# Designs tried in a protein design chat: VHH binders against q9y6x5. Part 233

Target 1, 379 residues: q9y6x5
Amino acid sequence: LPPKLLLVSFDGFRADYLKNYEFPHLQNFIKEGVLVEHVKNVFITKTFPNHYSIVTGLYEESHGIVANSMYDAVTKKHFSDSNDKDPFWWNEAVPIWVTNQLQENRSSAAAMWPGTDVPIHDTISSYFMNYNSSVSFEERLNNITMWLNNSNPPVTFATLYWEEPDASGHKYGPEDKENMSRVLKKIDDLIGDLVQRLKMLGLWENLNVIITSDHGMTQCSQDRLINLDSCIDHSYYTLIDLSPVAAILPKINRTEVYNKLKNCSPHMNVYLKEDIPNRFYYQHNDRIQPIILVADEGWTIVLNESSQKLGDHGYDNSLPSMHPFLAAHGPAFHKGYKHSTINIVDIYPMMCHILGLKPHPNNGTFGHTKCLLVDQWCI

## First folded at step 10 (VHH)

Design F94 (framework vhh_7uia_1)
Fold by ESMFold2-Fast, scan of step 10:
Structure F94 (fold): chain B 379 residues (1-379), chain A 124 residues (1-124)
Amino acid sequence: as target 1 above (379 residues)
Amino acid sequence: QLQLVETGGGLVKPGGSLRLSCVVSGFTFSSYAMAWVRQAPGKELEWVSSISGSGGSTYYEDSVKGRFTISTDNAKNTLYLQMSSLKPEDTAVYYCARAEYKYHSGEWEPYDYWGQGTQVTVSS
């Protein structure tokens, strides 16, 4: 029987939530599995970019999903949440479900993971759900476990995505202990439901399960706003993305736009594309705009308006507040092992190894995850 | 034709033991996980125990761990639930079920075939 893997993401699950709140179900999962305390995600620390990095092992400049809102100057196409199904945006990389389906006659299944309802390189996940945030976790879990049990060729790779705690993190902010405690307890209960469902179906000891997230969350405030309208008139540029990383397409000379922005706020860094720090790996793609503005942690870029967000993400990926965690359980993983940190791009080659797939060229380093795996020597 | 037939229910005193049997026809255990699910009067269905394929892993609801044992005899096409140290709260109709998703009335259900149920009553 081929090895099977279920990859689960709870959007916006900040790593230090594990230390500040109680998770009895997740702690039981970790006790008999592995925990990576911090996962260093890719820049920018946004949902679509990081979810695609998890399943491709590539930096955003390489896989092409460089933001949740994008513009491609060569083709003049616009990307937003409302038109994410154009394969053009996703076809600069090969996600693991495509590789899984094209090697050794295997099937993939997906419940809401970004990109899984799009044909990429003429290949769509064998079983999938069209994205709909109103679909319950229970329905997503029911479909995924049904497809894992009843498929030919067999489903060997499955994904499950859930929008919390990100939605509540934005609404309440991560410092709201009362509201975040309630939300995180519900997530722990969902993890309990997941484990119980797999036990009920006789799958638990033979299925590899990864629980992870794409980014963290930081506290925002009405006292920490950067008003872009105070820096530059709208007639000088087209705004492609706003906050906390603004993507600026100049309508006039780029140097003139840069000069108007560069000293606008002490809480924002302004970069010409070629001057973006190398450590971000956010430079070599036509969808990265000529000028990028990066707000400091907890600062929100606005257009002469107040922000309703009490929490946000997208900030510098070196910030611990932007880091998620990774927990895993199953026959491929050690039991009771704790690891300090990996890069989010390292998840892809690890998953390829577990599934016996040949990875496409990627930015991950298999050596970083070797100590998690029972069939590897890490001494 | 697929069929699950349960036997072994009855009246027992607290602390007693009982063995439930479920004879299956039309399929083999090597291809399907099997479960025991119970329903107490006026309560919802409660999962009790599952067993993966032939000679595989076993799983239990927390309240029955150490007291109940699930097993299969592939040669007899029979699933068992050995119940020990029975308590009044174990009083329920016990169903054996095949763990395979079934689309029914617009919903996906985790078990596609069920036995008729067998009554277990724990009373002094």
Scores: ipSAE 0.000, ipTM 0.488, lowest interface PAE 10.9, mean pLDDT 90

Design F95 (framework vhh_7uia_1)
Fold by ESMFold2-Fast, scan of step 10:
Structure F95 (fold): chain B 379 residues (1-379), chain A 124 residues (1-124)
Amino acid sequence: as target 1 above (379 residues)
Amino acid sequence: QLQLVETGGGLVKPGGSLRLSCVVSGFTFSSYAMAWVRQAPGKELEWVSSISGSGGSTYYEDSVKGRFTISTDNAKNTLYLQMSSLKPEDTAVYYCAKAEYKYHSGEWEPFDYWGQGTQVTVSS
């Protein structure tokens, strides 16, 4: 029987939560599996971009999901929650579930992973749920495990997405130990439910399971606001995305807009598109706007108003606060092995190897994940 | 015709032992994971143990680990649950189930082809 893999994401799970809170179920999972303590995600450190990088192995400029809110100047299309099912936005890359279905004629299953309810290159996940945040983790788990257990052709790749701890990280901030402790304990209990469900179905020792996340979270404050309206009038530009990375489309001369913004705040970097730091790999795509503003960690860009968010993400991907972790268990993985750091784009070629798929060209390096795998020479 | 028949229950004192048997007919037994689930009076269904198809891997709920052993005899199409060090809390109706999701009455259930059950009572 072909190898199977379940990829699970808990949105906004900052890596250092593992050091600051107790996770008995996750720790038991790791004891008989592997842990990567830090995963260096892609810039910008947002949900849609990083979830698509995990399943394509590509930087955002290459896969085309460059933000949660986008504008394509060539086609004049706008990307938002109402437009996120337009295949146009997702067609610049081939995610692993599409490769899985086309190369080996296997099935894929998805419970809410970004992009899985969209036909990409005329291929949609064999089994999927239309995105709905109101659907419980238990219902998502029931569907995914049912599809893994009794599908023909067999489901060999499955994804499961959960919105916490991101939603609570935004609402309370990561420094609210009382509320974050409650939320993270619930997540650990959900991990316990997942493991028990797989054991009940006789799948636990034969299924590869990856638990990871797309980004971390940093503390924000009403004392750390950048008021864009104090520097430039709305008539000079169209705002495509606001905070903490603002995407500016000038309505007048680009140089004039840049000059109005460049000295607006000491806590914000202002870049012309061609001057965006090379290390971000955030430059070569029509959906990246002519001027990009990048707020310093914990600073929020606003339009003459306060921000209700006590936590946020999207910041520089070199910041440890933006990093998630990766834990894995199953026949492909060593037991009790800890690894310090991988890049989020490295997950894709590793998953292709586990599933026996030929990866599409990607930005990941298989060598970075070799030490996690039992069939690889680590030294 | 699909059938699961559980036997081997009874009354036993705390610390005692029982062996439950489930005779399976009507499907390829060794190709499916099999499970034991139980229901105590006034309680929810509780998963007890599972065994993978062809008998390679066994799994147990934490409260029964070290006390219960699940096994199969493929030649007899029979699933067993050897119970030792029985406690009053183990009192329940025990069901043999195929570990496969089945859609019934608008819900997906993680077990199919349930037998009629066998009563286990642990009391002094």
Scores: ipSAE 0.233, ipTM 0.693, lowest interface PAE 5.5, mean pLDDT 90

Design F96 (framework vhh_7uia_1)
Fold by ESMFold2-Fast, scan of step 10:
Structure F96 (fold): chain B 379 residues (1-379), chain A 124 residues (1-124)
Amino acid sequence: as target 1 above (379 residues)
Amino acid sequence: QLQLVETGGGLVKPGGSLRLSCVVSGFTFSSYAMAWVRQAPGKELEWVSSISGSGGSTYYDDSVKGRFTISTDNAKNTLYLQMSSLKPEDTAVYYCARAEYKYHSGEWEPFDYWGQGTQVTVSS
């Protein structure tokens, strides 16, 4: 039978949580597998963009999911809940489940991973669940394991997405040790349940499992707000995305809007699109707005209101607080190996290698993940 | 011109149920995410639930999962929040809001229009 891979995401799992809290089940997983301590994600450090980067190996400017809220000036479409399943937004790249289904008559399965309930290039995941946050981890896991065992053509690539610890990170902030300890212990228990179920079903020894995340989390505060209304009137612009990266579409002269914003706060950088730092790889897409505001770590951009968030992400991808981790176990991976850092775009070509797929052109570097793999020579 | 009008608040006993309604006017209901946000006395606004305009995606704060159900009736241009197994900590003013829905994250989004709120009090 062909190699199989299950890709699991715990949204908002900051890398240093592994050092600050106890994870007995995850540590047992790592002991017989590999750990990448930091994954440098793509800018902006948001859920939709980074989940799509994991499965395409592309920067946001290349795959087209440039934010969780987007506007396309050419077509005048807005990415919102009413257009989240419009293939237009997802068609600038080919995610791995589509490649998996098209190359060798294989099936893919998905429990809630962003984009898997959308037909992309006329191809939708063979098995999928429409997004619903009320569906338990157990039900998602039950469906994935059923599909891995009982599908024709065989499911060789499966994804599983879980909203925590992101939701609690936003609600309590990552520095709330009491609440975060409780949440992270529950996640570790879910990892234990995952491993136990795979063992009971006879899948564990022959399945490659990757556990990762899309971004981290940083502490926010009512004392760290940037009130955009103090610097510019709403009539001058259309707001496409707010915080911590604001996407501004001017209704008047762009230079006038820029001049009103550029000195608005010492805790926010204001960029004309052409002046966005090259290191972000966040410029060459029509969905990136003419003016982008980037708040400093822990600062929230607001419109003359308070913010309910005690934690947030979306900040500069050079910040360690924005980095997730990657752990993996299975026949493709070494046992007991630790690696310091990879780029999130490197995950895609590694997964293609494991599955025997030819990757689409991508921004990842296979060499960065070679030391994780048993069939590769490292150093 | 754009209006969101909440009804259905009131007094309820712990373990009880209550249904909030929000009638919207002045925009195409199915084109926008809709949210319920609450504020307890002396506390900050807390996001409760969101639904896509298509009705295909729903999201809930962990504190209300399994107890609250968000739904829409597009023909009536009405948003609902069915609340069950109510707890004293659910006591708050509940606001209907038009929002961008963060499909997977439950993150706060810009709310450009808000209702006036409806008071829910869970008494022992």
Scores: ipSAE 0.000, ipTM 0.316, lowest interface PAE 12.9, mean pLDDT 88

Design F97 (framework vhh_7uia_1)
Fold by ESMFold2-Fast, scan of step 10:
Structure F97 (fold): chain B 379 residues (1-379), chain A 124 residues (1-124)
Amino acid sequence: as target 1 above (379 residues)
Amino acid sequence: QLQLVETGGGLVKPGGSLRLSCVVSGFTFSSYAMAWVRQAPGKELEWVSSISGSGGSTYYEDSVQGRFTISTDNAKNTLYLQMSSLKPEDTAVYYCARAEYKYHSGEWEPFDYWGQGTQVTVSS
């Protein structure tokens, strides 16, 4: 029987939530598995970029999903969360479900993971659900477990995506203990439901399960706004993405736009593309605009508007508030082991190892995750 | 309650003109950037045009540049799209949207504020 892996993402699950709230079901999962306390995600710390980095092992400049809103100057195409199904945007990398289907006679299944309802290199997940936020966690779980148990060729890689706690993190902010406590308790209950469903179906003892997230969340405020309209006239540029990382396409000379922006706010860094810090690995792609603005943690870039968001992400990936965690359980994983930190790009080569797949060239380092695995030597 | 209601669609001949309207309620209209987005039959959503809350800055997709004009009337809480020199490829359902939700993060539903849309058909 080939090894099986279920990859679960709870969007916007900040690592620090584990220390500030009680998670009885997740704690029981971790006791018999592994916990990575911090996962250092890729820049920019947004949903689509980081979800694609998890399944490709690549930095955003390499896999091409460089933001949730993008413009490709060569082809003149625009990407947003409303038109994410154009294969053009996803074809710069090969995600693990495509590799799984092409290297072995095996199937993949997906419940809403970004990119899984798109044919990538002419290959779509064998079983998938078109994205629809109205579909309950329970319905997503029912489909995934049905496909894991009743498919030929066998489903060996499955993904499950859930929008919380990101949606509530934006709405209430991560410092709203009353509302976040309620949301996080519900997520813990969903983890309990997932474990019980897998046990009921006889899958639990032979299935590898990874629970992770794409990024964290930080508190925002109406007192921490950067009004871009106060700094530069709209006639000088086209706005591709706004906050907290603004992507600026100049309509005039790039240097003139840069000079108008560089002293705009003490709470925002302004970079010419070639000056973007090397540690971001956010430079070598046509979808990265000529000027990038990076707001300081908790600051929101706006256009003569108020912001309804009390929480946000997208900030510098060195910030602990932007880091998710990773927990895992199954025959491939040690029991009761805690690890401090890995890079989010390290998840892909680890998953390839578990599934017996040859990874495509990637930015991850298998050695960083070897201590999590029972078939590896760890010093 | 936040609400966006689109009107003004219809059947028009190639080379003709239409004006779409979007009436907004439940928020301070002049404080937000607004957008028009369209979906042609069997195609993906396409961004058409955006306007700043002050009305001082406008943006257009290349295929509509010079043919469409986006504008606002803050006293009426109304966003407009004046469409001229219409082509068969402009046939689509047109949606009014609050640009902050489209351009801030990749937040899925329920953070998108869309009306029911208005059908524009450009045919002989």
Scores: ipSAE 0.000, ipTM 0.128, lowest interface PAE 19.5, mean pLDDT 87

Design F98 (framework vhh_7uia_1)
Fold by ESMFold2-Fast, scan of step 10:
Structure F98 (fold): chain B 379 residues (1-379), chain A 124 residues (1-124)
Amino acid sequence: as target 1 above (379 residues)
Amino acid sequence: QLQLVETGGGLVKPGGSLRLSCVVSGFTFSSYAMSWVRQAPGKELEWVSSISGSGGSTYYEDSVKGRFTISTDNAKNTLYLQMSSLKPEDTAVYYCARAEYKYHSGEWEPFDYWGQGTQVTVSS
């Protein structure tokens, strides 16, 4: 029988939430599985980019989903929530569900993971749900487990995405212990439901399950705003993305726009595209704009306005506050093993190994995850 | 009134057998999946076994598979757990539980009604 894998994401689950809150169901999952304490995500530390990096093993400059709001200078197309289903934006990489369907006679299933309701290289997940945030976790779980148990060819790769704790992290901020405690308790209960549903259906013992996230969250404040209108007039540029990484498309000479911005705030770094730090791997794509502004942790870029966000992400990927965790359980994984850190791009080649798939060229290093796996040498 | 009442626990030697019973009232028994969940001293709750409302599907934790048998008598509204080849590691309070799913906007639990529990002690 082919190996099976369920990949679950709780959006915006900051790694140190595990240290600061109680997760009895998640801790029971980890006790008989593995925990990676920190996952170093890709820059920028945003939802769409990092979810696509998990399933492709590529940096954003390579897979093409470089932000949640994008402009492609070659084709003159704009990306926003309303046109995320245009295959153009997703076609610069091959996600694992496409590889799973094309390399073996296997099916994929998806409940809301970014990109799974889009035909990518003319291939859409065998079973999927059109994205709708109003659909309950229970309904997503019911569909995924039904497809895992009742499909021919068999579903061997399944994904499940949930919007929390990201939505509440933005609204309340990660330092609001009362509200975050309530939200995280509910997430732990959903993890309990997931495990119990898999056990009741006879899937638990033979299914590999990964629980992870795309990024963390940091506390923001009305006292930490960068007013872009104080430095440059709107007539000089088109704004492609605002905060905490602003993507600036100049309407006049690029050097003049850069000179107006470079001394705007001591809490923001201003880069010409070719000067973006190499460690970000955020330069070699037409969707990365000529000037990029990167706010310091906890600072919000605004246009002569206040911000209602008490939490945000998108910041430098070296920041621990931006890091999620990874927990896993199943026949491929050791039991009771704790690992310090992996890169988010390392998840893809690990998943390919578990499923017996040949990975497409990627930026991950299989050696970084081999200590998690029972069939591998750790050193 | 909804009520789950467990009986059948006790002290048993390693290798021995016990049968736990859970009598249910206040709901249509055959409409719900039923489970046994245990808690060893100083440990967290551990799922043991589940059975579908029809009794047609049964599920077991690996450590009890082949040793424990879950069954129902729908006419008597009773859930059973037949335990054989008992080990010291099986020492726990055993709870009868009804499966229920609630949405994220409310408090969520995998089980919405629990019995008071029955103590099983396995010692030489």
Scores: ipSAE 0.000, ipTM 0.097, lowest interface PAE 19.6, mean pLDDT 87

Design F99 (framework vhh_7uia_1)
Fold by ESMFold2-Fast, scan of step 10:
Parts: structure tokens; sequence; C-alpha cells
Structure F99 (fold): chain B 379 residues (1-379), chain A 124 residues (1-124)
């Protein structure tokens, strides 16, 4: 019968955590499935942008979720946590759950994945939970597995999102082995609970499961701060996003603001929008501001104050510290296969193939994930 | 009427064997995954084993792997649990259950129908 897929994200799961900590449950999952050792995400390396890239196969300039905080110069709308349910922000792309529901008359289910509690092109996930960080992993897992088991039309695509280890990565920093060891052991236990639940319900052998993440984490310090107030007065600009990528909307001539910022710190690159490096694919969207500041790895941009964050992300996507991993298990995947690297935009066309869906035009390359799949010839 | 009825429990010495049976009625047996769940004295419910509706796939809790075998006879609408090398720690009431979610008291439960249970006691 129709193939089924569960896509799971543990926010902020840096790829090299797999080498530095023990994950018995995840290793058992990988032993009978596949591992991609690191995934090159899109710029900027933030939660909303990368989660939407996973399910659309598009760079941020193309799907329109260009940051966790945004301003649209044409419509004068602001995106913040309170505005993330406005379909306007999400309508520049078609995520896989919408395609799944429209092409095949199948259902989709979602436990907290960004965008799934928003109607996009007048289509909302068939089953979903309104975002609430206080809802336990257990409750999310219970809902998603119930929907996979009991839905008509059948749920063929399901998503499950969890906020850790990102929250603890920010609080303790990724190099705090004592605290991160505890947090990562808890995540491994949750992976064990997930596998056990699927086996208990008779879903395990016929369900494709992908476990991945949106970005990594890097160590920050009070010794690595860039004080923006020492460069420019607040009266010259509106701040749309702060750190580690600052989005600057000038209140005066753009050239004057740029001249005040360009020599402010040796640990920050200042770009006029048209000068943003092509390799970032972060230029062609009205939500990308006229001036972008990009801090060097581990540096935090502040407004005349200290930062409480010991870890952060959002940095250059070429940095290994920003990369997550991907593990998968199920009838579509080889057993015991290890692959070095894919791009995060490659996940979308692979998922479309598994589900038998025709992908929308996207920036991913199906050939990059072919070797993971049993029904494909590799080289 | 939908029913699950377990038989085959009893008293057995350590190292012994028992075969539990669960006869089902009131639904198409091959359309559902089926499970065995046990409850030891003073403990909470523990999942033991599951089998797919087709009978082609089986799963076991780690402590029973290699000792217990789950199987079905679809023609007889019967679920089996063959238990070998039994240990005192296996002492529990064993329930067969249908793997289908139901909403109950504000929570989704992974099994919608249960048998009455059959007692397995492993002692010298």
Amino acid sequence: as target 1 above (379 residues)
Amino acid sequence: QLQLVETGGGLVKPGGSLRLSCVVSGFTFSSYAMAWVRQAPGKELEWVSSISGSGGSTWYEDSVKGRFTISTDNAKNTLYLQMSSLKPEDTAVYYCARAEYKYHSGEWEPFDYWGQGTQVTVSS
C-alpha cells in the first residue's frame, strides 16, 4: 500500500555530537538504516529558515522565511513569534505536506513542525498541534502515532519537532560536556521511546523514519561581543534582527549607515544587500534588508550590554559547527549504509520520491541522496 | 461483540516453557497489529511483543528476545506467545491487546481493546 514517512527534527543537533557522546538507541537505529554524517544547511543557519528549507527544498531567498525575525518592505509587515501564523510569510513556497494532501488525496500530520499550524495556499496539515513549547515529547509522539494508525484518508506524511538540544545548547554552550552529556542522553532515550512506540504499534517495518536537525551550535563568550551602539546611534536605523546576522533597515541614506558600520569591528562582515556573497543564496527577496551584518563564528552582536547566551547559531553555513546530521530507517532505505554529506535542500526531493509525489521546482538534487535508497542505482 | 480471550497461563519452574493463546472475535484479525503486554505485581504495564496484521513482522522487548516467540494463525483468529527459558522476573499477568489508538480521558492510548489477562507464575 502507499508508502509512509515520519520526519523527526531535534532542533540544534550539531553533527559532531555523534562522535563525542554515546547514543545507544540512535546507533541501533543507524545499524539497520542509513547515516549521513553531516548536512550542509542553508544561510542563515536559524530554526524557521532551515525547517522550511527541509520541507520545500528551497533556499531562504526563494521560500521567503529568511530569518526568525523579518520585515517585508513592500507590505510593511513584521514577522515575530506573534505573527508566524500569518499565511503571508509562508506563501512563497509549497511545503511537502500541502503537496501530499493535494496530489494524492492523502492526509498529513504534524506535531509542532514550523509552518504546520498555518494555512499555506489555503491548505493546512490535515492533523496538527498549535505550537506550544510546553507540550511534552510523549504527547507529541502519542498524537503523531495515533494519526499514522487511525486516519482516513491515510496519513502518509507526518512530522515531529522537538526543541532540544537547541535550548540547552544556548544555555550551557555546546562545549559544556557535563551538561550536554545529560541533555543528549535524554534525547537518545526519546529516540528509544520513538522506536519502541512504533514497534509496539506494528508500524516499525513499514514506516520510513528520518531523524535530522536544522543546524548545529557554536560556543559563545562574554569576551567575544560586538557592541553595535559603539558604531552607530539608534536614530539612524531600525533593527529587524540582531545576532549573529543583523538585519539593518536605514532611516537615513543607506550609504551613510553603511559607512558608520563597515569599519566598526574586525569580527563582523558588513554587506550591502547586492554585495552579499552569491554562495549564501541570500539576496533575492524583499524580506532581506538593505544592510546585513554577519558576525564571525562565536561572536555575538549586542546593544551596549552583555549576552546571556553561551551557545548560538545563525553563522556562515560553511562552518562544520553549523551542520546537523541525517539518519533514516525503513523500507525505502539501505541497511548499514554511511554517507558523508548532502545539502539540506536535497531532503525534499528525496522525500517526494519516497512518497511518490511530483516535487515543485526546487534547489535540491535527487542524485545526491540516491545511494541511500534501495530502489535506486548508486553510480 | 468484540472479544479477546487469553488462555495458557499457569505455574512453571524457572527454565520452563508455556504457550499463551489469545482467541479474538468481532473484527478482521489480519487487519490489525496485535500485542502482548504484561503487568508484574506492584509494577506498571510493560509491552512484551507485537506482530503485524499480516504476521510478517515481529518485535520484542529486549529482556525477552531469543526466549519468547509471537505468532498468529489467521484462519483461527488466534495470537500466540511461546515462552521458553522462563525466569522469576517473567511472573506477571499477560494481556493480549489490539494495536489501535483510542482517545480516553484526555489522552490517546495505543491499545483500544484488551483481554482479561492470564496469570503466569515462575517459581520453584
Scores: ipSAE 0.000, ipTM 0.413, lowest interface PAE 12.4, mean pLDDT 90

Design K1 (framework vhh_surovatamig_d1)
Fold by ESMFold2-Fast, scan of step 10:
Structure K1 (fold): chain B 379 residues (1-379), chain A 125 residues (1-125)
Amino acid sequence: as target 1 above (379 residues)
Amino acid sequence: EVQLVESGGGLVQPGGSLRLSCAASGFTFSDYAMSWVRQAPGKGLEWVATIKQSGSETDYVDSVKGRFTISRDNAKKSLYLQMNSLRAEDTAVYYCAAKYRYKTAFYEPKSYDYRGQGTLVTVSS
């Protein structure tokens, strides 16, 4: 009987929401499983980069998904929401579902996890759903559980992605307790539905389940805007990504563009690519632009316009507001164990261990997660 | 060629009603979340309302909640905005906008894949 794992992501689930709101279903899951209170994600703290880091164990500069909007200077290709299906963008790493399918006679299943509807190294998830935000959590869960129970070769790795609380976090901001309480209660109810469905289908006792997220959320304001148009004319550069990390491709001399931007705002750091702080691990990839602008927490970079976002992410990964959590339950995990912090890149080698897979070289450290596992002795 | 053609704009008295329409062509309309975004004179683009691919979920900026209703007809490839109890503050050029992948916030009006040329709504006596 091969081990099985379901990896669930609720986009934008800030770690400290667990302390400020009630989650009866999630707390019951944690009581009989494990909780990691903070997961230190990778920079930039955006959806596509961090979801790919979870399943590859690599920093963004190594796996190549360096932003939600990208430009590759060598090939002159553009990446955006409307053209994310080109395998070129995803081929700098091998995600766990590909490894699962290639190393063992096993299948993978996916409901909307970024990259799972793309053939990567000529391998696509055995079962998958093309991304569509209108598909309910119920339908995603129905497909995943059907594939977990009725597949040959057996599905041993499955993923499920849900867009909330990120969408509501952007709209209301994380400080809107009234609206966020309503949204987070709905998510907790979905976790309850997930557990009940797995129990009803006889999957619960033998399935390892990880519930995590890619990043947090911080409060933004119309009073905290950085207007690039006040500092530099559009004729001097091409904008590859805007906020809160702007990716600037100069149309003139790089030094001239840098000089126009370096004193633009006291609430933004301006870096030449080679000067990006080493701690970000955001430097060694052709998709990282020659000049990167990093806004201070809660500040929004704009082009002579207002911003309707009351919450945002993408900021410095050292900020606790950018951190998600990780909860897990199943035969591989201890019961009632609480851990303080891991790195998001540590999730991949832990998952490989649970599934009996040989991990590809990665930036994670298995030692950081071993205390979560029943077959390991904690030091 | 992708086209979004807005119609239904015009001059309306405060408290009046207006219905905007958007006809889409050149893409698979039912695969796109559709939005209305507006630009008031001398101001930036503002997101107003969104409707998901199936028409099942809608969302609105707070200033128009209860007054505006977004709807779509996938068979006719059309998007609508019913605007009631109009105010002087609603005066703007209204744009029909389409987004295939819902991976960035609607509230970034410049993040849309396609946008029409707009229709002017003036609320004045």
Scores: ipSAE 0.322, ipTM 0.703, lowest interface PAE 4.9, mean pLDDT 91

